# VH-VL binders against Laminin subunit gamma-3 (Lamc3): the designs that were tried, part 14

Target 1, 177 residues: Laminin subunit gamma-3 (Lamc3), of Mus musculus (Mouse) (q9r0b6r508to684)
Amino acid sequence: HIRSDFRHGAGGWQIRSMGVSKRPLQWSQSGLLLGLRGGEELSAPKKFLGDQRLSYGQPVILTLQVPPGGSPPPIQLRLEGAGLALSLRPSSLPSPQDTRQPRRVQLQFLLQETSEEAESPLPTFHFQRLLSNLTALSIWTSGQGPGHSGQVLLCEVQLTSAWPQRELAPPASWVET
Below, E stands for the ipSAE of ESMFold2; O stands for the ipSAE of OpenDDE; V2 stands for 0.75 times the mean of E and O plus 0.25 times the DockQ between their complexes.

## First folded at step 10 (VH-VL)

Design g01 (from p05 with heavy chain Y33W E99D D100E, light chain W99Y Y101W; framework fv_ponezumab; at its last look DockQ between E and O 0.05; V2 from the best seeds 0.00; counts 0 for: pae E 15.6 > 2, placed apart)
Fold by ESMFold2, look of step 10:
Structure g01 (fold): chain C 177 residues (1-177), chain A 123 residues (1-123), chain B 112 residues (1-112)
Amino acid sequence: as target 1 above (177 residues)
Amino acid sequence: QVQLVQSGAEVKKPGASVKVSCKASGYTFTDYWIHWVRQAPGQGLEWMGRINPNSGGTKYAPRLQDRVTMTRDTSTSTVYMELSSLRSEDTAVYYCARDEYDILTGYYGMDVWGQGTTVTVSS
Amino acid sequence: DVVMTQSPLSLPVTLGQPASISCKSSQSLVYSDGNTYLNWFQQRPGQSPRRLIYEVSNRDSGVPDRFSGSGSGTDFTLKISRVEAEDVGVYYCMQGTHYPWTFGQGTRLEIK
């Protein structure tokens, strides 16, 4: 697996913006602040990029700290690679909870077509093509949280990989006549 | 070095008010709650309330909520606790304490305490 | 308010011997997230309180291995495997699960 845990810095993550000058991330030993301004995304460092086909069908896992009485904000995982671009929503969301104390929450983004239907769904063959040369992986959040958030921290990002021997068989869907 | 430094001792008359300061250093001030806890002479600890220095949001113990006000100044990394309509029973040492919440462990509690401020209420 | 009841309130102990302090809550301290927010504090004579144990059993940084916490639900225990001279002071349990946060009455530990 490939991880960023932010205990000793921003881990090579950067603010990426389409309409404003770059600015440094706000980070602490507790995580990165998810208080992005309009048009900004958190962009992953090189270690998350390149050939990530072994992560097909596996989740990208974000660990967040959510303030008391809040929920995770809307988050999309944006991928670019092999001339394609996708935005993913979490595969499942934890139910909103009214807690009096801060808590950690995990969001999972399944790297598979069923989770990508939000923006530009692709056949299985095209999703794996995107992952064969991943050129960007970034996190976007809306400018307005769920009303009880806005001080949400990103504590960890993990890209999982399925590396048991003998997982070489192609998906059956691209073998049809 | 994470540190909370409080203002000096106060002597007040009944009916007056007192404002105690708590200056934070060595960490990101707005990332942690600050609690106030008091200890009357020879007695145990009583939680008074807390403030979120980032938002300014407060939560007070019900028995004190009509007399206590907590504020902060982010430019000086300082939290203030004001207690009004003082009574002799308010004579105590007043502590500020940081609420540590380590994102990786998910735990919290009062990990760093100030040195205490003695408030004496007497005629 | 959740009442936290400590026993004993006074605990004289021979140097080098074990000590055990009980803390009972009037309500379960298990929060809806499954975590139990029960902490232990030590207050040495003339000093501010110091956190020893958080979330039932986790020792704070710099706390000696002779301190341990255990328990669940409403019943909790702080143990000192071998009491040393520097352990003299008052020990408090505190719950952070229910508003308002509340402390036990304290247990005074003294060397006989």
Scores: ipSAE 0.000, ipTM 0.465, lowest interface PAE 15.6, mean pLDDT 79
Fold by OpenDDE, look of step 10:
Structure g01 (fold): chain C 177 residues (1-177), chain A 123 residues (1-123), chain B 112 residues (1-112)
Amino acid sequence: as target 1 above (177 residues)
Amino acid sequence: QVQLVQSGAEVKKPGASVKVSCKASGYTFTDYWIHWVRQAPGQGLEWMGRINPNSGGTKYAPRLQDRVTMTRDTSTSTVYMELSSLRSEDTAVYYCARDEYDILTGYYGMDVWGQGTTVTVSS
Amino acid sequence: DVVMTQSPLSLPVTLGQPASISCKSSQSLVYSDGNTYLNWFQQRPGQSPRRLIYEVSNRDSGVPDRFSGSGSGTDFTLKISRVEAEDVGVYYCMQGTHYPWTFGQGTRLEIK
């Protein structure tokens, strides 16, 4: 698997918010701050990119810390590769949170073709093509709703592979280094 | 700071066209929708339509569908609203307004407004 | 079109007293994303409209906490806990859930 645990920095992740093209990530050992007004786009570093076909059908797992009484904001995972783009929604939503204490929750995104929000489903062949040349992996978050009084943190991102591999997957040959 | 600056007052004859501009500054122009809202003298607010400055996509109020055209120039961060076949009833202050945008849900509402452009239609 | 009905249309208020404006929509303003796109705007005399509240109950930055929004579905309320002189103007509710977007008639707040 490939993992960012944000214990030693932002790990090459970049953030964009609406109205601003790029901004530095707000990082701590607890993770990356999410959920700014207007939403955010987090772009994964190159270690998550390249040939990710071994991750087909496997989950991308986001570990989030949510405030007391809160829940994660709406989140989508966007994949780009081989001239194709696809947005994934969580396969499962976290269980209800303890209303008194912060809690870590996991959102799982299955790397498989989906038709839930697409006008037309992406054929498996095309999805495989996308994964074989993954050029972008991004986390899209909506702004925190009015019910959120605390901070939502992204604590970890994990790309799971069906087979054991090096933690750092080589990027596609055409990816800028 | 974020601001929208509109073009000056217009006086037009019935049947003519008017084109009002709205220049945006202080933010990434293509990231936010721009709405047009008008207000006849002593009357309430009327939504005319919106434009996506990134794609150029528009949504118009049905009542104005055939007469209104919204465009944008990304190089100058300016949105235009053209209203044709003007009538006396089109006399109003015209406002452009920025839509506070959410990247997933799309919009919250008009958070920043221009100063307004008075358009008078009289014979 | 979704009809937004405000009441009252004229609201004379004594300084320091509370005020309440109702806004009712002809159909639910809950969007498919679960949000309710109901906004409140203030327009002071001779000025452009200013958004006070978005999504029913969220105050914009710089808006005093004496303003509050509430409601759900089709019934919404804007409240001012203690009216001040600067609050004079016309208040509009607006729905952005359904095209075309529509405004209420406006409520004129005046000081008695």
Scores: ipSAE 0.018, ipTM 0.619, lowest interface PAE 6.8, mean pLDDT 85
ESMFold2 (binder alone), look of step 10: mean pLDDT 91; pTM 0.922

Design g02 (from p05 with heavy chain Y33W H35S N52K E99D D100E, light chain G96S H98Q W99T Y101W; framework fv_ponezumab; at its last look DockQ between E and O 0.03; V2 from the best seeds 0.00; counts 0 for: pae E 17.8 > 2, placed apart)
Fold by ESMFold2, look of step 10:
Structure g02 (fold): chain C 177 residues (1-177), chain A 123 residues (1-123), chain B 112 residues (1-112)
Amino acid sequence: as target 1 above (177 residues)
Amino acid sequence: QVQLVQSGAEVKKPGASVKVSCKASGYTFTDYWISWVRQAPGQGLEWMGRIKPNSGGTKYAPRLQDRVTMTRDTSTSTVYMELSSLRSEDTAVYYCARDEYDILTGYYGMDVWGQGTTVTVSS
Amino acid sequence: DVVMTQSPLSLPVTLGQPASISCKSSQSLVYSDGNTYLNWFQQRPGQSPRRLIYEVSNRDSGVPDRFSGSGSGTDFTLKISRVEAEDVGVYYCMQSTQTPWTFGQGTRLEIK
């Protein structure tokens, strides 16, 4: 797994905007403030980038802290890589498993072609090509959705890997006698 | 089928304004920027600016910044381009085109184009 | 603004023969991510522009294999290996590395 939990800083995350100079992130030990202006994205540091094909078919998990009576704003996960760009909405099946916790919610973004992704113009082979050289992973939100509060925090970002034990699975490829 | 359909031809007098519409279909409207490009008769292409439909955020070409306004209506999947203080030099075909989502650059952009809207500025 | 300069501006060509169009930019088109955002468009007579090539050398879906793009930095080339009658039109390079997006002047390809 690759993780940002923001306990010791913004973790290399930056605000990215169209034709506008970068503005500083607002950070606390509880998370990054999600109050993005129009046209802004929150971009991930290098550890989330590069060859991430081991995360294909696995989720990116965002842990948010919302205020009382609030809900998370509309959020998209934007991926750029190998000259391709793709926007993901939260997956419908894994998104609510943490909604039972008060004031904390998890959103999951499956790194795989789903029926939701069938509306994208990108062919299915492009998703795996995109992950072969990921150059940007970013979070977009309006910050202005119905019921949204400017005090929503991004507490954790996790990129899940499918292969925690696969390095040991093919012993013949590692040893010859 | 991914499609951009624009409003019909316009004839305007100098000093007036024109508002051209571009309706998107066949894809998720809020996932892609829309650019506007114009082409004067017998001349090349000029990028005018682009709009991000989910936020309404815009970036305009500096030459036109004072006169162009782009808006959208997400309920109808439609973007609008308004050009004010028209001059005869603004006579052109105006195209909308689907651009790629990108805060910093526009790579992978303008893959689907509208049919064009002819705007004629004549006294 | 990044200035894009095409040559030639007029390109008469014999059917079945190769054609080559040059595009030069006033600045490097390599973005900080290492990618080069140079695109090629075709505009057939009376039609909207159509993207042929993105990121220097990648053909769009439905673009024939006879079209190819190459180049780096500030110097780029579009080649047609065997010109066909339907290739008549104006060809534009465009950079999308830096706003405002800018086009070359266009190259008119005609059958001679």
Scores: ipSAE 0.000, ipTM 0.453, lowest interface PAE 17.8, mean pLDDT 77
Fold by OpenDDE, look of step 10:
Structure g02 (fold): chain C 177 residues (1-177), chain A 123 residues (1-123), chain B 112 residues (1-112)
Amino acid sequence: as target 1 above (177 residues)
Amino acid sequence: QVQLVQSGAEVKKPGASVKVSCKASGYTFTDYWISWVRQAPGQGLEWMGRIKPNSGGTKYAPRLQDRVTMTRDTSTSTVYMELSSLRSEDTAVYYCARDEYDILTGYYGMDVWGQGTTVTVSS
Amino acid sequence: DVVMTQSPLSLPVTLGQPASISCKSSQSLVYSDGNTYLNWFQQRPGQSPRRLIYEVSNRDSGVPDRFSGSGSGTDFTLKISRVEAEDVGVYYCMQSTQTPWTFGQGTRLEIK
């Protein structure tokens, strides 16, 4: 699997707020603060991109630290590749939270043909085409709402793959050699 | 300032089609979905569907899916709603509304509304 | 479709007194992300609808703090702590958790 934690830097992640250009991610030792007003787009570094066909049906997992009584903000995962784009929503509800203590929870997004972009899901062939040349993977968050009185932190992102990408997958077509 | 400006009132015969426009300004057009909602005289609100200006993706209310078509022109920041096979019960004020920001899951939906377009269907 | 049921449908209120509107959904409005997408709209006579509350309890910009939303699951409430003349109109709840998005019947608030 491919992993990013934010304890040792942004690791190539970029952030964009509504109406603002992309910039380097700001982080703390505990992670990235989410749920800011206007929402955020977090763009994944190159190690998450390229040929991700081996990740088909596998989860992208976000580990979040949620404040007492809080819940994660609305989050979508956006995929772009081969001229296609789609958005995924979490496939599962967050774990129950302790109302008294901060808690780490995981949101999972399955890399499959589910999308809010159109009436019908993307055909499997096109979804595979997208994954074969993934040019962008981004986490999209909404602003603060109920249950977000405290700080919600993104602590880790994981992309699950059947095989190590570096060993089995060629680089994406956008990668300059 | 964010605003949606809709086209003028329409009078149509039963069986005809009507196309209402909604021009957006004051924000990045492609960042937000646009929803259409109608209101028959003295009645409540009915969600008709929504369109994502960036991709052109649409979600329609099942009751209207066969008759409604939503399109967009990104060059003019305009969304269109066309309703065909008009009937008297389609007489209503039609509203466009700025829907969720495309990075959101919906709670910012319909935060800005157009002024409404009256469509009258009568023989 | 998710059915939204408001009560009362008519709400006569004395100026300065509180008001409360109930909205019930036929199924839970909690989405898979853990959030609840329940909105409240105000429509004054002759005007376009205006969103007051989103995600159960969040006030839109410019909405007076005398408006408040609460609830969970299938039961939601809009409260006005002190009704003013400008509050006259029809109030709608709407769920955007599941398509098609659906509105309540509307509650007409009028001054006694």
Scores: ipSAE 0.006, ipTM 0.584, lowest interface PAE 11.0, mean pLDDT 84
ESMFold2 (binder alone), look of step 10: mean pLDDT 91; pTM 0.935

Design g05 (framework fv_concizumab; at its last look DockQ between E and O 0.06; V2 from the best seeds 0.00; counts 0 for: pae E 9.7 > 2, placed apart)
Fold by ESMFold2, look of step 10:
Structure g05 (fold): chain C 177 residues (1-177), chain A 123 residues (1-123), chain B 112 residues (1-112)
Amino acid sequence: as target 1 above (177 residues)
Amino acid sequence: EVQLVESGGGLVKPGGSLRLSCAASGFTFSSYWMSWVRQTPEKRLEWVATIKQSGSETYFPDSVQGRFTISRDNAKNSLYLQMNSLRAEDTAVYYCARDEYDILTGYYGMDVWGQGTTVTVSS
Amino acid sequence: DIVMTQTPLSLSVTPGQPASISCKSSQSLLYSDGKTYLNWYLQKPGQSPQLLIYEVSNRFSGVPDRFSGSGSGTDFTLKISRVEAEDVGVYYCMQSTQLPWTFGGGTKVEIK
């Protein structure tokens, strides 16, 4: 798995803007401020990019912290790669939590055609082609406001892979060709 | 200057009713949760009620649930506590308080308190 | 309900000397987000309570450096490194991890 948890910094995440103004990314040890304005996206660092074909059919998991009594705004993942671009909707929607405390919620974005937010489908196997050379992974949201009740932190991003991480025995001291 | 001013306290007989008001100024009232906290003659502090920004959800401890109602009017920057079926143990100074939360720096809690208004429940 | 127990009930301190106040909760105040929602408030004579410390150890804006908070789980401490005349009053701990929100019984700090 490839993960950003922001305990030690912004992890190379940046605001990508369509306008002339550059706004600094706001963060804390609890996460990145997801309060995006129109035309802004939160762009992932290079470790999430490149050949990610083993993530096909697997989720991207966002862990969010929402303000007391709040709910996460609508969020889309935007993917670009191999000359293609597409947007994903979350596989599930959390319900509002009626509490006086901030809370953590997870959104999952399944990396497959069933998650696409498009009127016209891309060509057959476009997901595999896009994931063979992923050049951008970004978070876009609508419904963010300037007030305290609209602030949401991005606490963790995890790109899930079918890649085996199950070897518990010590590795050999040399590599066999 | 951020300010909260309570009013409406007084002497009430057991079983009576009283409505408290809290006037807010110097901040964007509609952006905050608001709470009522009371202080008994023994100097104990007790949380009494909380209301979310829009007024859509309210919270109470069991000791006042069903007897007290909290409401707000965001157009008038005003918070209210309707107290019914009053008992001797409701005798206290009642404070309104602003609940502050900043997602970048953490949860502060009740960072601004009013001056308090006194409610006495006695025959 | 989470019961908050403060000790001592009162504390008489020579000016310029340290003071220490204990607050114990009947169950852990650690919330699922990894934070502990334990606050300290001071009520000076004739005044409303004011926030001193939030989230165990963070000083609220304008609170002097001589105030510090510590602890975890169920055991918390407020320390005043040098008590001054303006520090007299009643100190309360408060948890907001779980409804209903509850306060400690208070600790009165006086100057000898």
Scores: ipSAE 0.005, ipTM 0.534, lowest interface PAE 9.7, mean pLDDT 81
Fold by OpenDDE, look of step 10:
Structure g05 (fold): chain C 177 residues (1-177), chain A 123 residues (1-123), chain B 112 residues (1-112)
Amino acid sequence: as target 1 above (177 residues)
Amino acid sequence: EVQLVESGGGLVKPGGSLRLSCAASGFTFSSYWMSWVRQTPEKRLEWVATIKQSGSETYFPDSVQGRFTISRDNAKNSLYLQMNSLRAEDTAVYYCARDEYDILTGYYGMDVWGQGTTVTVSS
Amino acid sequence: DIVMTQTPLSLSVTPGQPASISCKSSQSLLYSDGKTYLNWYLQKPGQSPQLLIYEVSNRFSGVPDRFSGSGSGTDFTLKISRVEAEDVGVYYCMQSTQLPWTFGGGTKVEIK
């Protein structure tokens, strides 16, 4: 597993606010503030990139802290590699919980080519090619309205991988030789 | 009692260097963003520097960018401002200030200020 | 940079009378999180600045209710309903919505 918990800062993540204003990033031991007006683009550090074929079909898990009565903003996961780009939507939604208390929820994104909403699903071969040379992994959030009662925090990002040392991973069976 | 105490001010010639310190007590120093603010002889307040809790992020205005560095030692509850290539216009009383706490509690601005330390840059 | 303009430069007030200070920004201080990062500070004679109001209208701890802040966008106001001797000093507005953070020029409040 590859994990970022933001306990010691950005951990190599880069964030771009879609808003006009520029101010110091708001970090805490709890995580990164999300859901700003205009949304955000969070770019994953290098440890999430490279040959990620062993993560095929595995989940990228975002752990979020949501305020009372709140919900996570719309979030997409964008992948780039081998000249290809793909946007993933959450494969699972948070389970219902008490809306009166702050809660931690998890969004899962399966690293697979199939998307029910995609007009043209990426063929498996091309998706594998993308994963074999992942050059960008980014989290895209939508902005929240001015009436939001609290802040949503990104607390952790996890990528499931069969091999911690991807450089030493055996070739995937789908690799053409 | 929550307190910030600045030190290190003094007289320095243009082009010289000076290091300011700020000792924090009475609160969890490592939980706060910290800032330096200066007040000119004309009584104008100017933001000088801000540093994240972990120290991994620092911010400066163009007026001091590249000349000043801000750092902190959370184990010592201390904030520092290294000032290099000092100019006459850097003459001011320098305040350290406690900035925002955890983002879940909101941003309350600079809610604690030290008494300041005077920096005079003169030939 | 966002320019903060305060008016008036000075104000002499009879004790018990109200006072009003204006702070205008060169651009909107509404941040992407929906908050407006406009603070008011008071610097009493011989002292360091102290926080009075944060985020436009929130009184900081210990601040008397005779102080109130209001405004939005680019226009902000600090009001003192009944000025007291202890309110003498220089008041500053400050924006932290956008880097660099900037202060107003200050408004000196004196007692007649």
Scores: ipSAE 0.022, ipTM 0.590, lowest interface PAE 6.5, mean pLDDT 84
ESMFold2 (binder alone), look of step 10: mean pLDDT 92; pTM 0.945

## First folded at step 12 (VH-VL; framework fv_oberotatug)

Design j02 (at its last look DockQ between E and O 0.05; V2 from the best seeds 0.00; counts 0 for: pae E 16.0 > 2, placed apart)
Fold by ESMFold2, look of step 12:
Structure j02 (fold): chain C 177 residues (1-177), chain A 124 residues (1-124), chain B 107 residues (1-107)
Amino acid sequence: as target 1 above (177 residues)
Amino acid sequence: EVQLVESGGGLVKPGGSLRLSCAASGFTFSNAWMSWVRQAPGKGLEWVGRIKSKTDGGTTDYAAPVQGRFTISRDDSKNTLYLQMNSLKTEDTAVYYCTTDEYDSSTLYYFDYWGQGTLVTVSS
Amino acid sequence: DVQMTQSPSSLSASVGDRVTITCRASQSISSYLSWYQQRPGKAPNLLIYAASDLQSGVPSRFSGSGSGTDFTLTISTLQPEDFATYYCQQSYSTPWTFGQGTKVEIK
């Protein structure tokens, strides 16, 4: 698995902006501040990029800390690779809650066609081709969550890899006994 | 430039009423959560209450000493926050500050913009 | 409710000194802690949010640390303009509450 947990810094994550407005990425020991403005994305460092075909059919997992009285904002995962771009929605949404205590929430983005935000006319096997040369992995939000006050922090990002365990040789052909 | 300007303070007798206003400019007021914070003369800061944006339900929350006596409201067409203060007590004597986040930082629980305050004196 | 206790209530220090102010919460508040500076006769202004994050435009001599119940504000090299009262504030649960303040006097 490939992880950023932000205990020792922003982990190479950067704000990617389409506009002229610029602000520094805000990091704390609890995570990255997700307060993104219009046209901004939170872009992953190189370790998440490149050939990630082993992650096809596996989730990208975001661990968030949601402040008292809040919910995570609507979040999409944007992928670019092999000349393609697409957006993913989470596999499930957290339950609405108005709590007075902060809580940790996980959002999962399954890396397969069923998670794509909208139907689009892309080539056959486009998702796997995109993952063969991933050039951007970004977190985008459409603004504010339902309870929107306070800091929503990104505490961890995990890219899951389906590394198969080594097959043992068949017992009869492999073992003298 | 964000500006918050409080008005409506003055001298009032115990049991009286007073309405404070906070004129806001330089940000999208209708998307912001707004708070009142007070400071008794020579004392520290005390949160009075908060009103959420209409997008988040427009609901209010109050500190216990003012619950049932104070009412926070907003008029988004005038970019104005109000504090209606009823059944005033001498312990309500304070400078009252209007505070908020910026539109872009409204997900934070800190008070990043403050007015200069308006003095309310409750004295018999 | 979460009570915030600051110490000391006041202190005197010389320009160039390192100053540390502490703030203790009556229960864990994670990192939902802000620090404010209030100069005499002026409204408060935000210095630090999320326990350790410096607000834009605040000099780097200010820093915050801590999580849970114990937090500190540090001024590494005290300047004459740092004469003020400092408040911590928790945003973990309503009602939002402040510490009683720490008055810093520069000799």
Scores: ipSAE 0.000, ipTM 0.478, lowest interface PAE 16.0, mean pLDDT 78
Fold by OpenDDE, look of step 12:
Structure j02 (fold): chain C 177 residues (1-177), chain A 124 residues (1-124), chain B 107 residues (1-107)
Amino acid sequence: as target 1 above (177 residues)
Amino acid sequence: EVQLVESGGGLVKPGGSLRLSCAASGFTFSNAWMSWVRQAPGKGLEWVGRIKSKTDGGTTDYAAPVQGRFTISRDDSKNTLYLQMNSLKTEDTAVYYCTTDEYDSSTLYYFDYWGQGTLVTVSS
Amino acid sequence: DVQMTQSPSSLSASVGDRVTITCRASQSISSYLSWYQQRPGKAPNLLIYAASDLQSGVPSRFSGSGSGTDFTLTISTLQPEDFATYYCQQSYSTPWTFGQGTKVEIK
């Protein structure tokens, strides 16, 4: 697995703000502050990029800290590679609960073909090509969402691999040579 | 420094009534959710109930064993939490703790403090 | 109601030991899980909230992990003052139920 836990810095993540709500990346030991006033793009560092075919069908997990009564803002995960681009939606969105504790919410984005962005899903071999040469992984937020009475933090990003990093297994039959 | 001081405990007969108080200081009481938790002698912790802040509706929730018999209320002007206990049973015998739950959205700190507790003994 | 089950109910350990306590919820509670420590004759103190966040002033030897239904409290190097009873509590939904407790005793 490849992970950013933001315990010791922004870990190479970069921010690009859309519209008039431009701001620098804000880091703390609690995580990266997500903007709530405008669209933002958080770009993953190089360690998340390259050949990520072993992550096919596995989730990218974003861990967010949401204030009591709040909800995560709308978030998309954008993949780019091999001249292709794809946006993923989270598999599920948890509902706020009746508590005063801050909520750690995990949003899971399955690395698989999707029809969310286009009329038809990306063909499997194209998606595999994209993963084989991942040149960009970015988190996109519109900055709009209900129940944002406080700060929302990105606490962790994890790219899941089908195989343990220490044990290189032979490529799966679905992996295109 | 946050302080919670319970009072009002004592000996009461089954079917009797008792009102506990919790005096709070060291934090913005009016913003805090407050709870009561009890612990029977030699037993584990049992959540009794909670009252939200006025800004969050001021509503109360109770554990099933005390539902309809116990009432939680608060006086924000006095920084005091109350637990009115009616129709007391022997199984209500416990040390009763008041607790605070507060989240500071600016500092991202969560606060959870407990009082020293007050003993309620229900016995014939 | 959400039932919380701790394991073990009690354990014996020595100073310097690594201690692990688990808590399982009857249903997913997301990260709404707290760990408390209670010393004999004292009120409980919050150690961990939101499953893994360390309460201010709590030693770093305490850590919490897990999400959904399975949670773990770990004491990396047990100290003399750590012999106590530990409780998990869910705040996912009312009633905010506690586990039955885990007593950590000196071996």
Scores: ipSAE 0.274, ipTM 0.730, lowest interface PAE 1.6, mean pLDDT 88
ESMFold2 (binder alone), look of step 12: mean pLDDT 90; pTM 0.920

